VH-VL binders against Jerky protein homolog-like (JRKL). Designs and how they scored, part 17

Target 1, 218 residues: Jerky protein homolog-like (JRKL), of Homo sapiens (Human) (q9y4a0r168to385)
Amino acid sequence: LQPEQIYNADETGLFWKCLPSRISVIKGKCTVPGHKSIEERVTIMCCANATGLHKLKLCVVGKAKKPRSFKSTDTLNLPVSYFSQKGAWMDLSIFRQWFDKIFVPQVREYLRSKGLQEKAVLLLDNSPTHPNENVLRSDDGQIFAKYLPPNVASLIQPSDQGVIATMKRNYRAGLLQNNLEEGNDLKSFWKKLTLLDALYEIAMAWNLVKPVTISRAW
Key: E = the ipSAE of ESMFold2; O = the ipSAE of OpenDDE; V2 = 0.75 times the mean of E and O plus 0.25 times the DockQ between their complexes.

## First folded at step 6 (VH-VL; framework fv_patritumab)

Design t03 (from q05 with heavy chain H53R, light chain S33D; at its last look DockQ between E and O 0.06; V2 from the best seeds 0.00; counts 0 for: pae O 4.2 > 2, placed apart)
Fold by ESMFold2, look of step 6:
Structure t03 (fold): chain C 218 residues (1-218), chain A 120 residues (1-120), chain B 113 residues (1-113)
Amino acid sequence: as target 1 above (218 residues)
Amino acid sequence: QVQLQQWGAGLLKPSETLSLTCAVYGGSFSDYYWSWIRQPPGKGLEWIGEIYRSGETYYNPSLKSRVTISVETSKNQFSLKLSSVTAADTAVYYCARGDYEYFGSDFDYWGRGTLVTVSS
Amino acid sequence: DIEMTQSPDSLAVSLGERATINCRSSQSVLYSDDNKNYLAWYQQNPGQPPKLLIYWASTRESGVPDRFSGSGSGTDFTLTISSLQAEDVAVYYCQQYYDTPYTFGQGTKVEIK
């Protein structure tokens, strides 16, 4: 298989309404960075091929089935693939749905557009949140998942300077830029920030991750 | 069982600011919208607004210029302020719990109500 | 604003008989993508807060007696008390939660005939 046909997916938590303390923060209204207990959190799953030339639409797991901020939005036009779970955690059911409904079709479409054989592998760590690899297979068997041995999985995981760190830095920078462009004071900005706003920002942050950053993680 | 306890001043003069607080016991504060709803004596119900623990608010447009709802998550409390009151603001004020999961809220738990009378 | 209109304003029903309250919204409160009517019913006794009876137009809240049922879809809804009991004497409200501001019907007072 060519590097363009080899994919990896990784998960991270995003505290989408919490900024680091070094950034201008509304007194008494912002959560402490890195603390889980009162912070607004979602789970983000990033997926890309080894070249970094195909970045899949982010998978986001939130708490609400129908978040208030989505009311005016066609869910087909969301910049991410949204799922809900009571704790906003990835689970086996969501991962299976994502693989069948999102990963396989998007990979096929990409490979067709590049004139490549519609054959691909998704390399995963052996996490308890991932389904058995036998069920992670397209109907034609050409697009499937393989779990990496633990010693290999540790070699391809993101670092502080890796893909996830870059995406989160882009997210924070984009939030700051939008605040300045909107002309809002800092307190009004944080009151106005919705989950939908955060999803658009994180999607843009993902798009800004360069292919070389992704290929270097391999 | 979830309980909502509410308090605040019950007698006001015109132009004063109504201020009420609601505290939540026996359940989670973090996964719900919290509403204020009022009822003039012998009349129907009017939704005032709702707040989520993040500070996200939605207000009834008829009151938006005068209303502020705030949250104090460390105390499991939320508050209502209604400025420039008149006799038309005389009502029983309720706090209520609303659903987080969907686009809008029915209200499954209510405070006992606070009668606020605007006189003069 | 979505206007909610109840009928009748007042209803007198003999013990053990059926009571029927209608609620009409000025626009549909049905979201077709989840097939849910964002409509609730409440019971309010004098001096007490409203008590949730029915949500999603027809789903009974926990602890609500089986004699209470909700029906309807879109703009037209009905609360039915199949066999009126003495403790059912109250004012009943419908409420839409399809869109802000959430709005209530004007109320229907139910009494023993």
Scores: ipSAE 0.372, ipTM 0.728, lowest interface PAE 2.6, mean pLDDT 84
Fold by OpenDDE, look of step 6:
Structure t03 (fold): chain C 218 residues (1-218), chain A 120 residues (1-120), chain B 113 residues (1-113)
Amino acid sequence: as target 1 above (218 residues)
Amino acid sequence: QVQLQQWGAGLLKPSETLSLTCAVYGGSFSDYYWSWIRQPPGKGLEWIGEIYRSGETYYNPSLKSRVTISVETSKNQFSLKLSSVTAADTAVYYCARGDYEYFGSDFDYWGRGTLVTVSS
Amino acid sequence: DIEMTQSPDSLAVSLGERATINCRSSQSVLYSDDNKNYLAWYQQNPGQPPKLLIYWASTRESGVPDRFSGSGSGTDFTLTISSLQAEDVAVYYCQQYYDTPYTFGQGTKVEIK
């Protein structure tokens, strides 16, 4: 397999109403010193190939099945693949759906466009939220997932943290820029910030991640 | 332990300006929205307004035209001014700390209150 | 403005018995994106400021006894004292912080029967 055919996916939590300069993550929650925890959280899964030239749409798991901000928006037209789960966590079902309905088709399309064989491997760390390898395989068997040994995962995942960190930084910067452009006071800005807005912003943040940042992470 | 201490004149005549100050001890001042809330004798609670370290303020529309809240960050203090007072403004006035920054605030710490009586 | 209405205005309960206070908001205080109810409960003793008991409709503030619990969602909420104690005699208020201006219920006086 060539680097174009090797993919990696990793999940991260995002408190999409949190500002890193003032908010810290304590015990899995976004908190301001002396304040109660902020519960505006989603799980984001990033996926890209080893070249960094193919970045899949982000997979985002939120709490609400039908957020109010989605009232006039079809989930199919979102800049991300949106799923809902009670705790806004990735689970086996969501991952399976993503693999079958999003990952396999997008990878096939990309490889076809590059004139490459439609063979690919998705490298994953061992996680309770990831299904068995045997069920993560395309119908033709040519696209499949492989779990990395814990010792290898520990070497690769830190590099993924760099990619995720860059994305999150881009997201925060984007939000601040939007705030400045809108001319709203800070409190009004955060009150008006919807999940839909956040999804568009995080998608842009992901798009801004340079391929070299991803390739260097490998 | 966070403590709010408040002071100001407790007796006013009609048309005068109410002026109260709240000082914050034992906690971070800059990270919270700070509110004033009043309670007429024997009645419920009314939120007056709040202020952030940046100086941005939000007021109850019912009082907006007469209310000014200010902050002095260097002293960890914020103040309330209510102009053109009438008997209807007679109440115990509380300063309080907001407990949620972005959407709104429940109030976890309160001053002891200051009774302000407006009488001719 | 979001109007908050409590019921009853006063409640007399025997020691050790359950006390139930209801609070209704004129519009939902549930935010669909985070699935949180922006509702708080307070206890106020004479001559003292209100004391925060419950936030997010059902989360107890630190130091609040287990006999206090909050429930409900959307527009209808309930504060329950499972076993009334002598020190629980007070006025209780609900408050929404879903939108400004923040508004309180009119209060419910809890007494010992």
Scores: ipSAE 0.029, ipTM 0.617, lowest interface PAE 4.2, mean pLDDT 89
ESMFold2 (binder alone), look of step 6: mean pLDDT 92; pTM 0.953

Design t04 (from q05 with heavy chain E56Y D106A; at its last look DockQ between E and O 0.06; V2 from the best seeds 0.00; counts 0 for: pae E 12.4 > 2, placed apart)
Fold by OpenDDE, look of step 6:
Structure t04 (fold): chain C 218 residues (1-218), chain A 120 residues (1-120), chain B 113 residues (1-113)
Amino acid sequence: as target 1 above (218 residues)
Amino acid sequence: QVQLQQWGAGLLKPSETLSLTCAVYGGSFSDYYWSWIRQPPGKGLEWIGEIYHSGYTYYNPSLKSRVTISVETSKNQFSLKLSSVTAADTAVYYCARGDYEYFGSAFDYWGRGTLVTVSS
Amino acid sequence: DIEMTQSPDSLAVSLGERATINCRSSQSVLYSSDNKNYLAWYQQNPGQPPKLLIYWASTRESGVPDRFSGSGSGTDFTLTISSLQAEDVAVYYCQQYYDTPYTFGQGTKVEIK
């Protein structure tokens, strides 16, 4: 397999209403002076190939099946693939759905466009949220997942210290920029921030991650 | 359909503490901000403060030193305490729901109001 | 604080005629991130709580008759009743929720001429 055919996916939590540069995240909560903590969290899964040139849309897991901010927006037009789970965590069902309905088709399309064989491997760390390898396989068996040993996984996949950290930095920077443009106080800004807003910002943040940042993470 | 029911003492003496409770029925408690708003007789509306299920609170600066809003999520209830009341605190007090994500903080559901009279 | 000022304080309109209420905010309530005006209109009858009519400056709440409409952006807003009905006699309030503390206009009393 060529680097274009090798993918990795990794999950991270995001308190999407937090501006860590100006407000504090204490004990997993966003806090501002004089106020109690706010907990607005989603799980984000990043996926890209070894070259960094193919980045899949982010997979985002939220608590609400139909967030109010989505009422006027078709979920199909979101800049991310949105799923819902009671705790806003990745689970076996969501991962399998993502693999079958999003990963496989998008990878096939990409490889086809590059004139490459429609064969690929998704490298994953060993997590309880990841299904058995045997069920993570395309119908033709050409696209499949492989689990990496813990020691290896820590070295060759995106992590909070690499790709994910960059994305989160971009996200924070984007929000700060928006705040500056609004010209209002920070408290009012993050209070008005909706999940839909956050999804667009995080998608932009992901888009701004350079291929070299991804390739160096391998 | 969503209903807000509120209760509490309607007659107070100066320096006492106003205490009201609002209970939410027929809707999700965790998805909205919950506010207290008051209206003196024959006058306009004044926002007192709000609370979110996470414990987040914000108070009108004009009342901040005397106001405490609390929540009991297990009962889908939130409460208002206003200390050191004077005649100026005589008003109809409303609890209301604010839709943060879709409506912003427009208030789509209201309690029927509780008249609180402060008199010596 | 954002000050909300309504005009006029009272309005008498004949049945079937148009009623127009204006609301001005001391600063813009347009949020550039979502391009929405954080402005609501309420109707209040005596002895009852306010009833939400319009939110986001121009979106009617469910169940609100079509004769009610909201317009405007930034700092100047208008509530229009295209054809005044007897049941429309009430006090109307605008409210901004762009910033805390949330603030209301002083109210406009609409009566039948």
Scores: ipSAE 0.020, ipTM 0.610, lowest interface PAE 5.9, mean pLDDT 88
Fold by ESMFold2, look of step 6:
Structure t04 (fold): chain C 218 residues (1-218), chain A 120 residues (1-120), chain B 113 residues (1-113)
Amino acid sequence: as target 1 above (218 residues)
Amino acid sequence: QVQLQQWGAGLLKPSETLSLTCAVYGGSFSDYYWSWIRQPPGKGLEWIGEIYHSGYTYYNPSLKSRVTISVETSKNQFSLKLSSVTAADTAVYYCARGDYEYFGSAFDYWGRGTLVTVSS
Amino acid sequence: DIEMTQSPDSLAVSLGERATINCRSSQSVLYSSDNKNYLAWYQQNPGQPPKLLIYWASTRESGVPDRFSGSGSGTDFTLTISSLQAEDVAVYYCQQYYDTPYTFGQGTKVEIK
C-alpha cells in the first residue's frame, strides 16, 4: 500500500464556546461570563491519509439532534459530518456508520481520482469507543481498519497531538479574527456564537492544517 | 425576564404585503431560534417559519413562496413579510422564542400577538 | 409533515377532578440518540398567547403547577391535570418539534362541569 492509501483517525473534545483566557472547566462544564446556561462539549474526529493530501470532512458528534439550520441547506453540503449521541461521545455505532457510509466511499473516490488501486487501511488507536476490527471492512475487503499496537501508537500520538493542537489554534485564531471583523466587543461575540457557527469555523480550521503537518506524523 | 414586543400593520387589503417586527428584550438573542406562528380566528396554531441569528431560515412549505423572515442582530429584532395576502391570511400573528438552539423548538416565550385583518 | 391529533375536542370536568387529554402523532417523535420525545403541551386562555406547560413530553416548564403532568412516548402522549382548578379552564395544544414544519394538535377545550 502507498502512503496515499494509509489513513489515520483520531479524536478530541472541543468546548466550542470556550476561548482560553479566564474560563475554567468544572465537572466537564465550561463557564462563560455573561451567559447563564452551561455550554456543551462536542467530539471531533480528524481523518487524513499519510501524505495529508486527502483530509476527510471532520466528523462531529454532539448531543443535539442535527441542527435544524442544516436541514434547509439543500444547495450546500454541511461543513462537517454531524452525528448525535446522548453524551456527545463517539460510540461504536456512530464510528461504524461513519466508516461504512462516509470513509469507504470517499476514500474510493479519492483513490480512483489519483489512479491508485482502491485499497486502503485505516490505522486506529486502541480505544473502547472503536468497533472490533472484524466489522470495519468494506464489502470487498479492500478497505479495512486495523488497531495500532502500543509501540506504533506512541509514535503516532505525539504527532496527532500536534495536528489537533494546530487545528484548535486555527479555530481560536479564526474566532478572534471574526470578532475584529464584526466590530463587536468580545463579550457580545461569545454570547452570539452558536454551534452552527462553531462547526463552520472548525471546518475551516481543519482545512488550514497543512499536508506537511500531517505527513510528519508518519 | 425575557420579553417579546411585536408591532406592525393590522389592516391590509388583498395583494398587499404583511409586515411585522418583533424585538427581544431581557435575554440572549443568539442562543435561540425565533419563530412566527399564526392563529386564524377560532382556529388552531400554524407555524410559519423560524430564523437563526446567523440569518438561516426555515419556512413552512405551505407558505414558503410568499414568506420572508429576516433578522437585524444589532437591534435584537426579527421580522415577517408575507406577500400577496388574501382574506385567508387573517389571523393573530405571534412571534415566539424556540426553547433550545440545538435541542428543539418548544416555544417558551411569546409576543402578545398582532391581529392582522385582510379585507374582502 | 407530522400530523398531530388530539382527543377529545372538548372535555367537561368537575372542579377537583382529573382531566386527561390525549395526543397522537402520525410518526414517532422519539429521537433514539438522546432518548427524548420532542413533544410539548401549551395552555391558551382566550385573547392570550399560548403558554408552555410541558416539554420533552414530561418535563414541566418553570412555574407550572405540579397538577400538570405529561406522559407517553413515541406516538401516544397524555396531558393530565390531577385536580382541575378554575384557572385551568382553557384550550390545550400539543406540539411536535421533532421535524419541520412544527405542527400542533387541533386543540382540546377544557371546561368546568
Scores: ipSAE 0.006, ipTM 0.469, lowest interface PAE 12.4, mean pLDDT 79
ESMFold2 (binder alone), look of step 6: mean pLDDT 92; pTM 0.948

Design t05 (from p21 with heavy chain D106A, light chain S33E; at its last look DockQ between E and O 0.03; V2 from the best seeds 0.00; counts 0 for: pae O 4.7 > 2, placed apart)
Fold by OpenDDE, look of step 6:
Structure t05 (fold): chain C 218 residues (1-218), chain A 120 residues (1-120), chain B 113 residues (1-113)
Amino acid sequence: as target 1 above (218 residues)
Amino acid sequence: QVQLQQWGAGLLKPSETLSLTCAVYGGSFSDYYWSWIRQPPGKGLEWIGEISHSGETYYNPSLKSRVTISVETSKNQFSLKLSSVTAADTAVYYCARGDYEYFGSAFDYWGRGTLVTVSS
Amino acid sequence: DIEMTQSPDSLAVSLGERATINCRSSQSVLYSEDNKNYLAWYQQNPGQPPKLLIYWASTRESGVPDRFSGSGSGTDFTLTISSLQAEDVAVYYCQQYYDTPYTFGQGTKVEIK
């Protein structure tokens, strides 16, 4: 397999109504002075190939099936692949759905566009949220997942310190920039921030992650 | 105009549970924090705790083990329960609104207060 | 906890004269990201709840007379009554809402000399 045919996915939590690292997380709550933020958390899964040139849309898991901010927006038109789960966590069902309905088709399309065989491997860490390898396989068996040992995964996938960290930094920077441009009070800005807004911003943050950042993470 | 009306028993015996309710008129819960604050006779003010517009609670660590704040959104009311009271809990208890957007947890509207006396 | 300390405990001022109350916090209540001081001032009359006078250290609450002003930043704050009126006799409190638990100063009693 060529680097174009090797993919990796990793999950991270995001308190999307929280300001950058300057805020204190007390007992799992994101807080700023004088402001009590609701524990609004989503799980984000990043997926890209080894070259970094193919980045899939982010997979985002929220609590609500149809958030209020989505009233006028079709879920299919979001800049991310949105799923819902009671705890806003990735689970086996969501992962399988994502693999079958999003990963496989998008990878096939990409490989076709590059004139490569429609064969690919998705490298994953050993997480309880990931289904068995046997069920993560395309109908033709050419696209499949492989699990890395925990000790190896930590060495090969410094995603939290690399790709994911960069994405989150971009997200925070983007929100702050938006606030500056609007000229609104910071508290008011965060109060008015909706999940939909956050999804667009995090998608942009992901788009700004450079391919070299991804390739270096391998 | 916003008004906070509070009520509850004003005389308790030691070990009983203090129970107060605050009703909000002329406004909404959606954008504010709702706090309980007490003031012993001739002394300063002590923040007890608050409930956010989302129902999340925050308590003063000094009282956390005994305090429960709840909300009934359908009635625009929130309540305070303080268990195992002693003479030290004798105070005027105020409910207050903290403006989420503009004031944060600065308190712009207050109830008239309820004197709660703990006596044997 | 952030401790709030007022000075003086009591103040006697002649009518028409300036009254100055100081408040110090044990740690800064200035938030660097919004550059706001999470500090409020209250006036309390006997038998009444506190009344909000100043928020964000220097912004007057609606309906508060112009003679009341707040200043300061970080850990040191001041409430000033430029010309004391008879109705200004009360106890004044500073309060931080930078972090929980929210804490108040011990109060300053303002009287007419």
Scores: ipSAE 0.021, ipTM 0.583, lowest interface PAE 4.7, mean pLDDT 88
Fold by ESMFold2, look of step 6:
Structure t05 (fold): chain C 218 residues (1-218), chain A 120 residues (1-120), chain B 113 residues (1-113)
Amino acid sequence: as target 1 above (218 residues)
Amino acid sequence: QVQLQQWGAGLLKPSETLSLTCAVYGGSFSDYYWSWIRQPPGKGLEWIGEISHSGETYYNPSLKSRVTISVETSKNQFSLKLSSVTAADTAVYYCARGDYEYFGSAFDYWGRGTLVTVSS
Amino acid sequence: DIEMTQSPDSLAVSLGERATINCRSSQSVLYSEDNKNYLAWYQQNPGQPPKLLIYWASTRESGVPDRFSGSGSGTDFTLTISSLQAEDVAVYYCQQYYDTPYTFGQGTKVEIK
């Protein structure tokens, strides 16, 4: 298999109303100057191939099935793949659904567009939220998942703090830029920010992660 | 058992600001939207607006931006301010709980109501 | 705004008889992707807040007697009290929660004949 056919995915929590300056996290809550706490988290899963040339649409797990801010948006127009779970955690069912409905089709289309054989592996750490690997394969068996041994996963996980940290920095920088352009103070900005706004910003932040940043993590 | 307790001044003069507070007991504050709804004496119900625990708000356009709903999550409280009141704002004001899961919600728990009278 | 219209404005029904209240919305409150009607029914006694009876058009709230039932879809909805009891004398409201502002019908006063 070529590096373009080798994928990795990893998960992170995002407190989407938390900016890097003047903000701390206490027991799943955030504090902003002038506020007692801000408590709003989603789970984000990043997935890309080893070259970094194919970054899949982010997978986001939130609490609400039909968030209020989505009311005016066609689900086809969302900049991320959105799933819901009561605690906003990734789970076995969501991961399996993402693999079958999102990962396999997008990988197949990408490889076809590059003239590569439609054969790929998704390298994962062994996590309780990930299904058994024998159920994570395409109908033709050519696109499948493989779990890394625990000792190897910590050394090779390319989407760990490096790539994820870059994405989060891009997210916070983008939010700050939008606040300056609107002329809002920090408190007003926090009050106005919706989940939909955050999803557009994090999707842009993911797009700004350069392929070189991803490939060097391997 | 979830209970909503509300308080605030019940007698106002025109041009004053209505201010009400609602405290939530016996349940989670973060898995819901919290609404204010009013009812003029002998008339029907009018939704004023809602707020989530993270401060996301939606307001009835009919109130022409006179309304502010705010939240004090550490105290499980939310409040209503309605500026520049007139006699037309005389009503019983209710706080109520709404579902977080969907685009909107029915209201399953209500405060007892606060009569606010705007004199001449 | 989605306007909600109830009929009749008042209704007199003999004890133990069936009471029927209709509610019509100015536009559909059915969301096709989840197949749910964003409609609720409330009972209000004098001097008290409304009490939720029915949500999703037909789902009875916990603790509500089974003589209360809701039906309908899209724009036309019905609340039925199969056997009116003395404690059912109240004003009944329908409410849409499909779109903001959430709106209520004008109310239907139910009395014993």
Scores: ipSAE 0.214, ipTM 0.690, lowest interface PAE 4.4, mean pLDDT 84
ESMFold2 (binder alone), look of step 6: mean pLDDT 92; pTM 0.952

